VHH binders against a6qnr0. Designs and how they scored, part 8

Target 1, 346 residues: a6qnr0
Amino acid sequence: MRLVHLDLKGAPPKVCYLSEIFPLFRALGANGILIEYEDMFPYEGHLRLLRAKHAYSPSEIKEILHLATLNELEVIPLVQTFGHMEFVLKHEALAHLREVARFPNTLNPHKEESLALVTAMIDQVMELHPGARWFHVGCDEVYYLGEGETSRQWLQQEPNSKAKLCLSHMEAVASHMRARYPTTTPLMWDDMLRDIPEDQLSGSRVPQLVEPVLWDYGADLDLHGKALLVEKYRKSGFSWLWAASAFKGATGVNQSLTPIEHHLRNHLQWLQVAGSVPADTLRGIILTGWQRYDHFSVLCELLPVGIPSLAVCLQALLHGDFAENVKARVENFLGISSLEEMSFRR

## First folded at step 1 (VHH)

Design u4 (framework vhh_7ubx_2)
Fold by ESMFold2-Fast, scan of step 1:
Structure u4 (fold): chain B 346 residues (1-346), chain A 121 residues (1-121)
Amino acid sequence: as target 1 above (346 residues)
Amino acid sequence: QVQLVESGGGLVQPGGSLRLSCAASGFTFSSYWMTWVRQAPGKGPEWIATINSGGSTMRDDSTKGRFTISRDNAKNTLYLQMTSLKPEDTALYYCATGPKYYGSGSYFDYRGPGTQVTVSS
């Protein structure tokens, strides 16, 4: 699969704008979208405090899903359930669920109320996404895990570890999804799993419950290291894995490349990783489009900044390389004489 | 083999009503989302409504007040109840398996031959 990630935090694009970009995604070679709603989802009832003032309505969400269906785009919703919980934990009423009182980024995994909160969020999102085959539960960049008072005390006892704490919360969230939505497979970002030994992973139920998404946005990937990591996950019991690249943002590692060149190289490197692992290993690749705080609309970045990069990256994935003929097709599709004209800044 | 057969179309006067049926065979009907689509002469296909396995519906705003999609899993049959018909509703109406999930490319994996609805005075 080739999924385009839509990061909707802070400002939702108008549905009429999505009606224009979904056909474009399909034309470029995408066959799905990963929608990260954050506070743009119309949470209701006891979760109403989580929705932004200008969040989508339920009818607007249904319209977005209808548009995705018309354009043959599989929808995978994403709800953060562990890290990146600032939009949730910034609220005074929920501050007691923070892992560390001063930092609103990470959910305290020791409280039953924490699990109740994130499963209620999942349930409300699933209510508007009936029949979703995959659901992304986040779980990336769980900063300060283990540093809260309750965690520090818990970690003093053998055989407790940060890995065990991390896996227990992941298992609880994923088990809820599998039990309540048996045809929906949870996805999660893999960074919190990377350093966990194979024996601890296989000893948990996590490999039977989730499909991890291996993310790396660099222009130069450690191909051998990625292959070893994939092998570790497979040996741990994970049935399928996903890759994640980036079509915008994350260009700081090699500043001598233009943004388009950086992202193209990232995708070509992921193609090499895919070629080095067994055929039935990677389910697809997610092209991430992380929103910058200075941009208040996904179209503000996609139209002038992201679309040329997305076109290059999707077409490179579709054709297996970016030879001159593929480049010419992208240039003709975008109505430009040269990609160099659009990616002049280093 | 999978088969979908529509029925219930015909000539009807403006303001009239029709109930279209789609008989399904060769697959586990109750597990599939089902869709009604129409195509007028010289125009592309227009989505009308989708119903999931549990009975929840999505409908096009232009017709949702006049058309209702429903299913009977025990009879392996999909229905479209049409009221207050207008000349603009004249089209070939066909049923199709809907997506297994939102955004699925399997939207038209199985499609019937259609039933003609003509709304004329």
Scores: ipSAE 0.000, ipTM 0.121, lowest interface PAE 19.0, mean pLDDT 83

Design u5 (framework vhh_7ubx_2)
Fold by ESMFold2-Fast, scan of step 1:
Structure u5 (fold): chain B 346 residues (1-346), chain A 121 residues (1-121)
Amino acid sequence: as target 1 above (346 residues)
Amino acid sequence: QVQLVESGGGLVQPGGSLRLSCAASGFTFSNYAMTWVRQAPGKGPEWIATISWSGSTMRDDSTKGRFTISRDNAKNTLYLQMTSLKPEDTALYYCAKDYSYGLPETYFDYRGPGTQVTVSS
């Protein structure tokens, strides 16, 4: 699969804009979208405090899903359940769930209320995404995990470890999803799994519950290291893996235009990784499009200017290279005489 | 080999400003969170700020009004802009590669050699 990631943090694109770009995604070779809602999801009830003032309505979410269906785009929703919880843990009512009091980014995995909170978020999102085959539960960049007072005390006892703490929470979240939504497979970002030894991974239930998404947004990947990491995950018991690249948002917070060459190189490097592993290993690739922002500062909407990069990257993935004939196809899709014209305008 | 090289330190008077830089090599800089840490004579290391690969920041409350962490992924460089410097800011400042590839085995998985900042009149 080739999924386009929509990062909706802080500023949702208008539904009418999505009605214009979903057909373009399909034409360029995408066959799905990964939607990262954050505070743009219309949470209700005891979770109403999590939604931003200008969040989508349930009706608007349904319209977005209808547009995806019309354009043959599989929808995978993403809800952060461990790290990147700033939009949740910034609230005074929920600050007691922080792993470290001064940092609102990481959820304390020792509290029953933590699991209740994130599973309630998952359940509300799932209610508006009936039939989702995959659901991404986040779990990336769980900074300062183990540094809270409860965790420090817990870690003093054998055989407890930070890896065990991390895997325990991941297992609890994924087990909830598998039990409640048996036809939905949880995905998670792989960075918190990368340094966990094979024997600890295979000793947990996590490999049977989730499909990890291996992300790297650099122009030059460690191809050998990626192949070894894939092999480690397969030996640990994971059935399927995903790759994640970037078509925008990975080159600095203040950049208004994404360098096409950087992202093209990233995708060509992932094609090399895919070619070095068995065909039954990677389920697809997620082309991430991160918003460049500080959650508490001015947002930067980059999707309209990221379209040329997305077109280049999707077509390179679809055709397995970016030779002159593929370049010509992109120029036709964008309605331009040359990509050098677009590069000059940067 | 992972290398981090700090620069920009020096002697400055109270109320002054300095901009520290950290040049990174040997890894994909844009994929990792980066941190500034300082250590004053006779004291343990003190965390200042962390910036994620995407630019989201976590900052210590005592300094976040005076210090700003930023990064330039195209130049593989981390920055710390320091304003309204006080004598108590005197320390060795070093950058650290923080984790994005799993749980850290230590609080920070790699540190540079540091750059000295001395605030005195």
Scores: ipSAE 0.000, ipTM 0.285, lowest interface PAE 15.0, mean pLDDT 83

Design u6 (framework vhh_7ubx_2)
Fold by ESMFold2-Fast, scan of step 1:
Order: sequence, then structure tokens, then C-alpha cells
Structure u6 (fold): chain B 346 residues (1-346), chain A 122 residues (1-122)
Amino acid sequence: as target 1 above (346 residues)
Amino acid sequence: QVQLVESGGGLVQPGGSLRLSCAASGFTFSSYGMTWVRQAPGKGPEWIATITSGGSTMRDDSTKGRFTISRDNAKNTLYLQMTSLKPEDTALYYCARTEYDFWSGYRSPDYRGPGTQVTVSS
């Protein structure tokens, strides 16, 4: 699969705009969408406080799903359940669920209320996505894990470790999903799993419950290192893996490449990784489109500015390269005389 | 009806060269990835190389540098140029239409030809 990631934090596209770009995604070679709603999801009941003022309505979500179906795009929703919980844990009513009182980004995995909160969020999103074959539960960049008072006390007892704490929460969330939605497979970003030894991973139930998404947005990937990491995950018991690249927003301060050149190179490198691992290992690739806060620009412009990069990257994936004929095809799709005419942002 | 027909096999001496061809019909050849696979007597199928619709190639490390996969879309034909042939290269060589999706890994091809026999013997 080739999924386009929509990061709706702070700059959600209007439904009428999605009706224009979903056909373009399909024409360029995408066959799915990863939707990261954050506070743009219309949470209800006891979770109403999580909903932003201008969040989508339930009818708008249904319209988005209908548009995806019309364009043969598989929809995978994403709900953060461990790290990146600022939109949840910033609320005073939920501050007691923070791992570290000062930082609203990480959920305390020791509290029963923490699991109840994130499973309630999953359940409300699933209610509007009943046909989802995959559901992404986040779990990336769980900073400060183990630094809370309860975690520090727990870690003093052998054989407890930060890895066990991490895997325990992941297992609890994924087990809820598997039990309640048996035809839906949970996905997780892989960064919290990368440094966990094979024996500890295989000793947990996590490999039987989730499909990890290996992300790397660099222009030069460690191809051998990626192959070894894939081998570790397979030996740990994971059945399927996903790759994740970036088509916008995730460029560093490397000044030798334009943003489009950086993202194109990232995708060509992932193509090399895919060719070097065993068949039936990678289920698909997620082209991430992270929103960034730029003091000089309006956030909602990032997706339109990213479309030329997305077109280049999707077409490079489909054709296995970016030769002159593929470049000409992209220019034709975008209705431009050359890609160099487009205004691109870092 | 999808049809693939291999040719160019035969008996060749160790160190020799051989070029295999695969003629495709019944589908839009230029829109699909194509693969070469071989099967030696008593062994399972072994992947050799894949060429994408755009012309990019992926090759097995054991044959890398000796075998070159290429295509001619105007002729609907896939090629495998083999050099420095070894007795271990003796096998039935098949061409196959592959799934277009690089990111799911290359599954068993959906259509394959009957194969062309390559025998490397002194």
C-alpha cells in the first residue's frame, strides 16, 4: 500500500478541499490515507473537552470517508495513546494522568484511568470508522517515560525496566483493540521498539498484536541497519511491518538539497530497503505530511505547497525511479511547464 | 488472456554468456513490473531480478554483476543477460508479471511463463 498521511493538528483542510485532492492522490498512485485527527475529531460525552472549537462534525467525518471510498482510498485513523498527548493532558481535569506533572506530553501508564481514557478515545473514533482494517495507536516519542514518581518507585523493583513498562502499556492498548475489534489490526510507530532486545520483544505479546511502522525521513538511509532492524522485528515475532517516509515538513537544516530533492531521495532510499528485505515483509509505506509551525507562514498552506513533492514522491515509488519521462508525467499531472516553477517550503 | 513465453535457453559452457527473452501479450506490458525466477532440479524457485515499469532494477546479491535485467516496452519483451555462467546456474528460467506495489514486498507473481531451460556444462 501507498498511504498519504494527513496531520490535522492546527490546520485541518476543509471537506470541500479534500473532495478536490483525494482524486489527485488516487491519480498520483496513492491507495490509502492515514488520518491523524488530534483535537479535530468530534469527541463526545465525557471526552467533549478534547474537541477543538472548529473540529469536524460527525457528518463531516462520514463525508470524508465517503470521499475516500469514491476514490478507492483505504482509511486508517490514528489516535495517540502514549506520547504526543498534549491536546489531552493540557486540560486541568486530566493533568493527574501525566507521567511527569510539569510535562503534558506523556501518559502515566500505571493508572487504570490512563488506559480507560485512551481506550475511550479509540472507541469513539472506531464508532465513526467501523470498516477500518488497520488503526494506528501512535506510541512514538514517549519522552520522560519512567521519570514520574510512581514509575521511579516501580522501577526500583527487580525485574522491572523501562522497556517492560513501555511494552506493558502497548500490550494493554493493543489487546483492547484486538478484543473489541477483531478485524482491525493496530499499528504503532517503531521508535520505542528499536532499542528493545529481541528476547524482551518476543517475551511480550506485542509482536502478536501490532504491526510496527519503521520511520526515517533522511535523504541518506542506513540501508544495512534498516535490514538488520527488520530482521530483529521478524525474529521477535512481528508478522508484517510498514515503512514511513516524508513528503513535506520533516526536512532538517541540510542546505545541499532542496526540500523536494530531499524527499525524493528519501523515497528512493526506502525503495532500496524494500528490495533488500524478504518478500511479504512490508505491507506498505506511509508518506508522512507533518504540519509545522512557521512564524513566517499560515499553516493551512503547507498541504498545497507539499502537493508537488507528494506527486514527485508517489510517482517515483510507482515507477521505481525519477527519470525524465516520470518528471514529465508529474509536470503534466500538475498542469505546469516545469517543477522548478513551483514555490517550495523547507 | 495474459501470456508469457520465454526463449533463448540452451546448453552453454562454464564462463559463457546467454540472453533470455520473454515475450508478453494480453496485458499492458509497460504498466507492470517483471521478474525473472529460476528453479533448479529438486529445489524451490529462486528470485533473480525484478525490473519496475519505470526501468529500475532489483537483483539478488548472488547474481549481482553477472546478470542484467532489461525491458523493451515497444516490443513487449523482457530480457535477462547472463555472463560468467556457472554449473550452479543450471535451471529452468521463468519470467513473471509481478505486483505493481513495491511496498508490500514482491509476492509470488500472478502470472508466469512455462520457462526456458538453461544448462551450464562442459
Scores: ipSAE 0.000, ipTM 0.220, lowest interface PAE 12.8, mean pLDDT 84

Design u7 (framework vhh_7ubx_2)
Fold by ESMFold2-Fast, scan of step 1:
Structure u7 (fold): chain B 346 residues (1-346), chain A 122 residues (1-122)
Amino acid sequence: as target 1 above (346 residues)
Amino acid sequence: QVQLVESGGGLVQPGGSLRLSCAASGFTFSSYAMTWVRQAPGKGPEWIATIYSGGYTMRDDSTKGRFTISRDNAKNTLYLQMTSLKPEDTALYYCAKGSRTYYYGSESFDYRGPGTQVTVSS
C-alpha cells in the first residue's frame, strides 16, 4: 500500500479542498490515506470537550469517507492513545490523567480511567469508520514515561521495568481493539519498541496484536540497521510491518521550503530496505505530511510546496525508481516543463 | 448504459480553430478522469490530454500549446479547444472514460466514444 498521511492538528483543510486533493492522490499512485484527526474529530457525549471550535461535523466526516471511496483510497484513522495527548490532557478535567502533572503530553498508564478514556475515543472514531481494516493507535514519543510518582513507586518493585510499563499499556489498548473490532488490525509507530530487547517483546502479547510502523525521514538510511531491526521484530512475533517516510517537513533553516531531493532520496532508500527484507514482510509505506511545515488548504489552487514533493515521491514508489521517464511523467502530470522550474518558483 | 458522444468536428482551414465536445451519460461523470485521444488514417491511437475529477490536467507536449482540455461537471461534458490547426491534426478524435487509476497514456481507460472527425485542409 501507499498511504498519504493527513495531519489535521489545528488547521484542517475544508472538505471542498479534499474533493480536489483525493483525485490527485489517486492519480499520483496513492491507494490510501492515514487521517490524524486530533481535535478536529467531532467527539460527542462526555468527550465533547475534546472538539475544537472548528472541528468537522459527523456529516463532514461521512463526506470525507465518501470522497475517499470515490477515489479508491482506503482510509486508516489515527487516534493518539499514549503520547502526543496535549489536546486531551490540557483540559483541567483530565489533568489528573497525566503521567507527570507538569507536562500534558503523556497519559498515565496506571489509571483505569486512562484506558477508559482512550478506548472511548477509539470507539467514537470507529463508529464513523465502519469496516476499517487498520486503525493507528499512535504510541510514539511517549516522553516522561516512568517519571510520575505512581510509575516511580511501581518501578521500584522487581521485576518491573519501563519496557514492561510501556508494553502493558500498548497491550491493553490493542486488546480492546482486537476484541471489539476483530476485522481491524491496530498499527503503532515503532520508536518506543526499537530499544526493547527481543525477549521482552516476545514475552508480551503486543507482537500478536499490532503491526508496527517503522519511521525514518532521513536522506540516508542505515540500510543494514533497518534490515536487522525488521529481523528483530519478526523474531519477536510481529507478522507484518509498515514503513513510513516523509514528503514534507523542513530539513533546514527555511521552514516554508520542501527540499524535493531530500524527500526523494528518503523514498529511494526505503525502496532499498523493502528489497532487502523477505517478501510478505511489509504491508506498505506511509508518506507522512506533518502539518507544522505546510498547509493542505491551498494544494489544488497554488501548487503549494508539498504537492511537487508528493508527486515525485509517490511516482518514485509506484515505478521503483526516479529515472528520466518517471521524472517526465511527473512534469507532464503537474503541467510543467521541468521540476527545476518548480523548485525555483517555490 | 455508459455512453460517450463526441461532437464539434468538421472541415477547417490550416490555422483555424475548433471546439470539440463529449457528452457523457450512464456513470457519475464528476468522479472519473476523462481523456481525449486521436487516431489519424493508417496510424495507431495518440493520447492528447487527460483531465482528472479535481481539474488537474496531463497534456501531450506536442499539442499542449495549441489544445486545451476542460470539463463542466454540471453538464456532464468534456471539451477540447483546438487552435492553430495543422494538416497533421487531421484525425478521428475520441473521448474516453478513465478507470479511476493513474493514467499511462491511451491504454488507461475502460470506454471510449465513436469519435468525431477533424479534417484540416484547404
Scores: ipSAE 0.000, ipTM 0.110, lowest interface PAE 20.6, mean pLDDT 82

Design u8 (framework vhh_7ubx_2)
Fold by ESMFold2-Fast, scan of step 1:
Structure u8 (fold): chain B 346 residues (1-346), chain A 123 residues (1-123)
Amino acid sequence: as target 1 above (346 residues)
Amino acid sequence: QVQLVESGGGLVQPGGSLRLSCAASGFTFDDYAMTWVRQAPGKGPEWIATISSGGSTMRDDSTKGRFTISRDNAKNTLYLQMTSLKPEDTALYYCARHYGSGRYWTPSAFDIRGPGTQVTVSS
């Protein structure tokens, strides 16, 4: 599959805008969308405090799903359940669930209330996505895990480890989904799994419960290292894996390339990784479109700015390369005479 | 090899001042926001301040009146000027590279930290 990731942090696109871009996604070669709602989801009841004032209504969510269906786009919702929990843990009422009191980004996995909170979030999102075949539970960049007082005391006891703590929470979340939604497969970002040895992964139930999403947004990937990582995951018991690239935002440390050149090279590198692993390994690729937000400024990299990059990247994936004829197709599709007009170097 | 090395810590009396430095190498310093974090004995880490590549700052409310974060991009060096030091400021102070991959930006997020420099405030 080829999924376009929608990061809704800060300002959700109007439904009328989505009605224009979903047909565009399909025309460019996408066959699904990964929707990361954050505080834009209309949480209710005891979770109402998580809702932003300008969040979508339930009827707007239903309209978005209807538009996706009309455009033959599979919808995968994403709810963070471990790291990147700032929109949840910033609230005074939920601050006691932080792993480290001063940092609102990581959920304390030792509290029963933590699991109850994130499973309630999953349940409310699933209620509005009853046909979802996949559901992404996040679990990336769990900063400060193991550094809270409860975790430090727990880690002093043999055979406890940070990896065991991480896998335990992931297993609890994924087990909830598998038990309550047996036709829905949980997805997780893979970064917290990368450094866990094969024997510890295979010793957990996580490989039987989830499909990991291997993300790397670099212009030059370590192809051999990626192949070894894929092999480790397969040997650990994971059945299917996903790749994730980026079409906007998240350009990383090396910015010597133009943004479009960087993202195109990232996608071409992922095609090389896909070609170097067994054919029944990768289920699809997620083209991530992060909204970069800097608290020191009000500037964001919004979706409309990323459309030319998305077109280039989707077409490169669809055709397996970005030769002159594919480039010409993208230029024609975007109604431009040259991609160099979009900061694409010649 | 990405490396951050802190210096400038030591023993100081209450009400005193210290200037901490962090020397960065192995990456393009100008591309990253930088952070100071401290950890007192037996306590979890506490975020102090973050400075963008352009010099804009975000500071923790409890210390922002007494501590100033700054940087010198030409020297690949991060600084923390500490004034009116209190016994409760006793901690290991870490320099950290702010996580800039662009997903959820928070001032306290980082991917790499140095070994730390010890600051002890006692009479």
Scores: ipSAE 0.014, ipTM 0.273, lowest interface PAE 7.9, mean pLDDT 85

Design u9 (framework vhh_7ubx_2)
Fold by ESMFold2-Fast, scan of step 1:
Structure u9 (fold): chain B 346 residues (1-346), chain A 123 residues (1-123)
Amino acid sequence: as target 1 above (346 residues)
Amino acid sequence: QVQLVESGGGLVQPGGSLRLSCAASGFTFSSYSMTWVRQAPGKGPEWIATINTGGSTMRDDSTKGRFTISRDNAKNTLYLQMTSLKPEDTALYYCAKEGLSYYDILSGYMDVRGPGTQVTVSS
């Protein structure tokens, strides 16, 4: 699969904008979308406090899903369940669920209330996404895990470890999904799994429950290292994996490539990784579109800035290369004389 | 050509204060929101505060009462005034071009950043 990631943090596109871009995604070669809602999801009941003032309504979510269906785009919702919990844990009523009192980033995995909270969030999102074949539970960048008082005490007891703590929470969340939604497979970002040894991964039930998403947005990937990481996951018991690239994002100091060239190279590198692993290893690739915006202005960067890069990247993935004929196809599709006129640093 | 240079870090006692500066060049400073980010040893990057072109600010909950972000457009300089410093504030402090959010930093989205200035809080 080729999924376009929609990051709805802060400046989410209006439904009318999605009616324009979903047909475009399909035309460019996408066959699904990964929707990262955060506080834009219309949580209700005891979770009502999680909604932003400008969150989508339930009817708007249904309209978005209808638009996806019309454009033959598979929808995968994403709900953070471990790290990146700021929109949840910033609330005074939920601050006691923080791993570290000072930081709203990470959920305390020792509290029954923590699991009850994130599974309730999953359940409300699933209620509006009946028949979802995959559901992304996040679990990336779980900063400060193990540093809370409860975790420090727990870690002093043998045979407990930080990896075991991490895997236990992942297993609890994924087990809830598998039990309640047997036709839905949970996904999670792989960074918290990368440094866990094969024997510890295979000793947990996580490989049987989830499909990890391996992400790397660099212009030059460590192809050998990626192949070894894929092999480690397969030997640990994971049946399927996903890749994640980026079609937009900041270019760092000392970049010698335009943003479009950077992202194109990232995708060509992922094609090399895909070619170096067994054919039935990767389900697909997620083209991430992480949103950078001025929080004091509602901005949609997808249409004017991200679309040329997305077109280049999707077409390169679809055709397996970005030769002159593919480049000409993209230029024709976008109605431009040259991709160079759309390229700029940022 | 865009360049950001942080300064003002150093060793400070718990409860102490420091003022960090970020000198910007190579772009129209007054036309951009600016952000302060820190990275503690062995940890990922943490968003501290953002200031927009009009001077309005957003701040992290954990530092909101102790840290103040400000800017001087005439001098192309961004500031972070830090008070009541704690050992857990020990980190490399970066300024970044553009108004990055808490979520932007955590999602791994990075814009042009300076090399950083080290702040160490110890007795």
Scores: ipSAE 0.000, ipTM 0.123, lowest interface PAE 20.7, mean pLDDT 83

Design v1 (framework vhh_6fv0_2)
Fold by ESMFold2-Fast, scan of step 1:
Structure v1 (fold): chain B 346 residues (1-346), chain A 122 residues (1-122)
Amino acid sequence: as target 1 above (346 residues)
Amino acid sequence: QVQLQESGGGLVQPGGSLRLSCAASGFTFSSYAMYWVRQAPEKGLEWVSTISGSGGSTYYKDSVKGRFTVSRDNAKNTLYLQMNSLKPEDAAQYYCARGSYRYGSWSPFDYRGQGTQVTVSS
């Protein structure tokens, strides 16, 4: 699969804009969307406080799903359940669920109320995505895990470890999903799993419950290191893995490559990784479009800054390379004379 | 409770035009995407066109693009398909259908009308 990631943090596109963009994604070679709602999801009841003022309505979510279906794009929703929970934990009513009181980014995994909160969020999102084949539960960049008072005390007792703390929460969230939604497979970002030894991973139930998404946005990937990491996950019991690249937002400021060249190289490197691992290992690749590096504040800013890069990257993945004929197709599709003139800084 | 009733079919010569209508009742019409699908004799059901609940987004089968136009009047709970430059290959029973996301992430439809016959011959 080739999924386009929609980061709705702070800049949710209007549904009418998505009606223009989804046909474009399909034409460029995408066959799915990973939607990261955050506070743009219309949470209700006791979760109503999580909803932004300009969040989508339930009928707008249904229209987005319909637009995806019209364009043969499979929808995978994403709900953060561990790290990156600032939109949840910034609220005074929920501050007691923070791992570290001063920082609203990480959920305290020791409290039963923490699991109740994130599973309620998942359940409300699933109500509007009843046929979702996959559901992404986040779990990336769980900063300060183990630094809260409860965690510090818990970690003093053997055989407890930060890895066990991390895996226990992941297992609890994923177990909820598998039990309540047996046709939906949870996904999670892999960074919190990378340094966990094989025996600890296989000793948890996590490999039987989730499909990890292995992410790297660099222009030069460690191909051998990626192959070894994939092998470790397979030996740990994971059946399927996903790759994640970036088409915008994940580039350093001191680069010798243009943003488009950087992202194209990232995708070509992932094609090499895919070619070096056993068949039936990778389900697909997620092309991430992070808002972190965007300085535009308009509601429809999913484009224009990202579209030339997305077109280049999707076409490279679809054709397995970026030779002159593929480059010409992209230039013709975008209505431009040369990709060399394109830049995020123009 | 959901009811869909098509009309407007008939016999037309190649190059002619027809306008199909679908009257909907029993649900909040503006909250659902609507489909036009067709079935030719001894052939399977095929998708022709879709329109979003608001009417802001429209999609077409490649072979009908530029010739067919789907539209809706939410105040009248009515769906339309304007068919121009009709070809013999367009001859079929035409159905309107209500969108549903019940199966998979989205089902193409959960309710369909009885259909209206379109015949294209000289």
Scores: ipSAE 0.000, ipTM 0.113, lowest interface PAE 20.3, mean pLDDT 83

Design v10 (framework vhh_6fv0_2)
Fold by ESMFold2-Fast, scan of step 1:
Structure v10 (fold): chain B 346 residues (1-346), chain A 122 residues (1-122)
Amino acid sequence: as target 1 above (346 residues)
Amino acid sequence: QVQLQESGGGLVQPGGSLRLSCAASGFTFSTYAMYWVRQAPEKGLEWVSTISGSGGRTYYKDSVKGRFTVSRDNAKNTLYLQMNSLKPEDAAQYYCAKEYSGYDLGWSFDYRGQGTQVTVSS
């Protein structure tokens, strides 16, 4: 699968705009979308406080899903359930669920109310996505895990560890999903799993419950290291894995390539990784379109600016390379005379 | 190596004025738009103003329109923010930021300085 990631934080596209770009995604070779809602999802009831002022309505969500269906795009919703919980934990009423009181980033995994909160969020999102085959539960960059008072005390008892704490929460969230939605498979970002030893992963139920998404947005990937990491995950019991690249967003501080060149190279590197691992290992690749950490309100529309990069990257994935004939097809499709013109900004 | 250094912050009474400066080096200053962004204690980073590379176009956050003026001196590689009629809500660490060197991200930045503190008290 080739999924386009839609990061709705700060500048969510209007539904009428999505009706224009979904056909474009399909034409370029995408066959799915990963929708990261954050506070743009129309949460209701006791979760109404999580909803942003300009959040989509339930009818708008249904319209987006209908547009995806018309364009043969599989929809995978994403709800953060552990890290990146600022939009949830910034609220005074929910501050007691923070791992560390000073930082709204990470959910405290020791509280029953924490699990109740994130599963309620999942349930409301699933109610509007009843046919979802996959659901992404986030779980990346769980900063300060283990640093809260409850965690510090818990970690003093043998055989407790940060890895066990991390895996326990992941297992609880994924178990809820599998039990309540048996045809839906949870996905999660892999960074919190990378440094966990094989025997500890195998000892948890996580490999049987989730499909991890291995992300790396660099122009120069450690191909051997990626192959070893894939092998570790497979030996740990994970049946399927996903890759994640980037077509826009933060690419690192030290950058010598143009953005299009950087993102194209990232995708070509992931193709090499895919070719080096056994068949039936990777479900697909997610082309991420992060808004970065830049805090610009609705004035910054990242998706329209990223379309040339997305076209190049999707076509490179579809054709296995970005030769002159593929480049010519992209230029013709976008109605431009040269991609070099799109790479130069004076 | 790209370097951005802010100055001009300080303590001011509500209704007062401050002028912030940002000295830039390590890149062709006139080629890039520049931004002012700010972060209040325990709050997220928020965009305040943008000025085009030539200085011909300026943009402002709604809450500062008419009170703040961004400008630049390309000969001196210096960015400025004139802040008038300051309110308690304007108190924050102010950073200058360089436009991302690529074209596909819109109004985003790749470097920012260490910031200059603006305190507004009554």
Scores: ipSAE 0.000, ipTM 0.092, lowest interface PAE 22.0, mean pLDDT 84

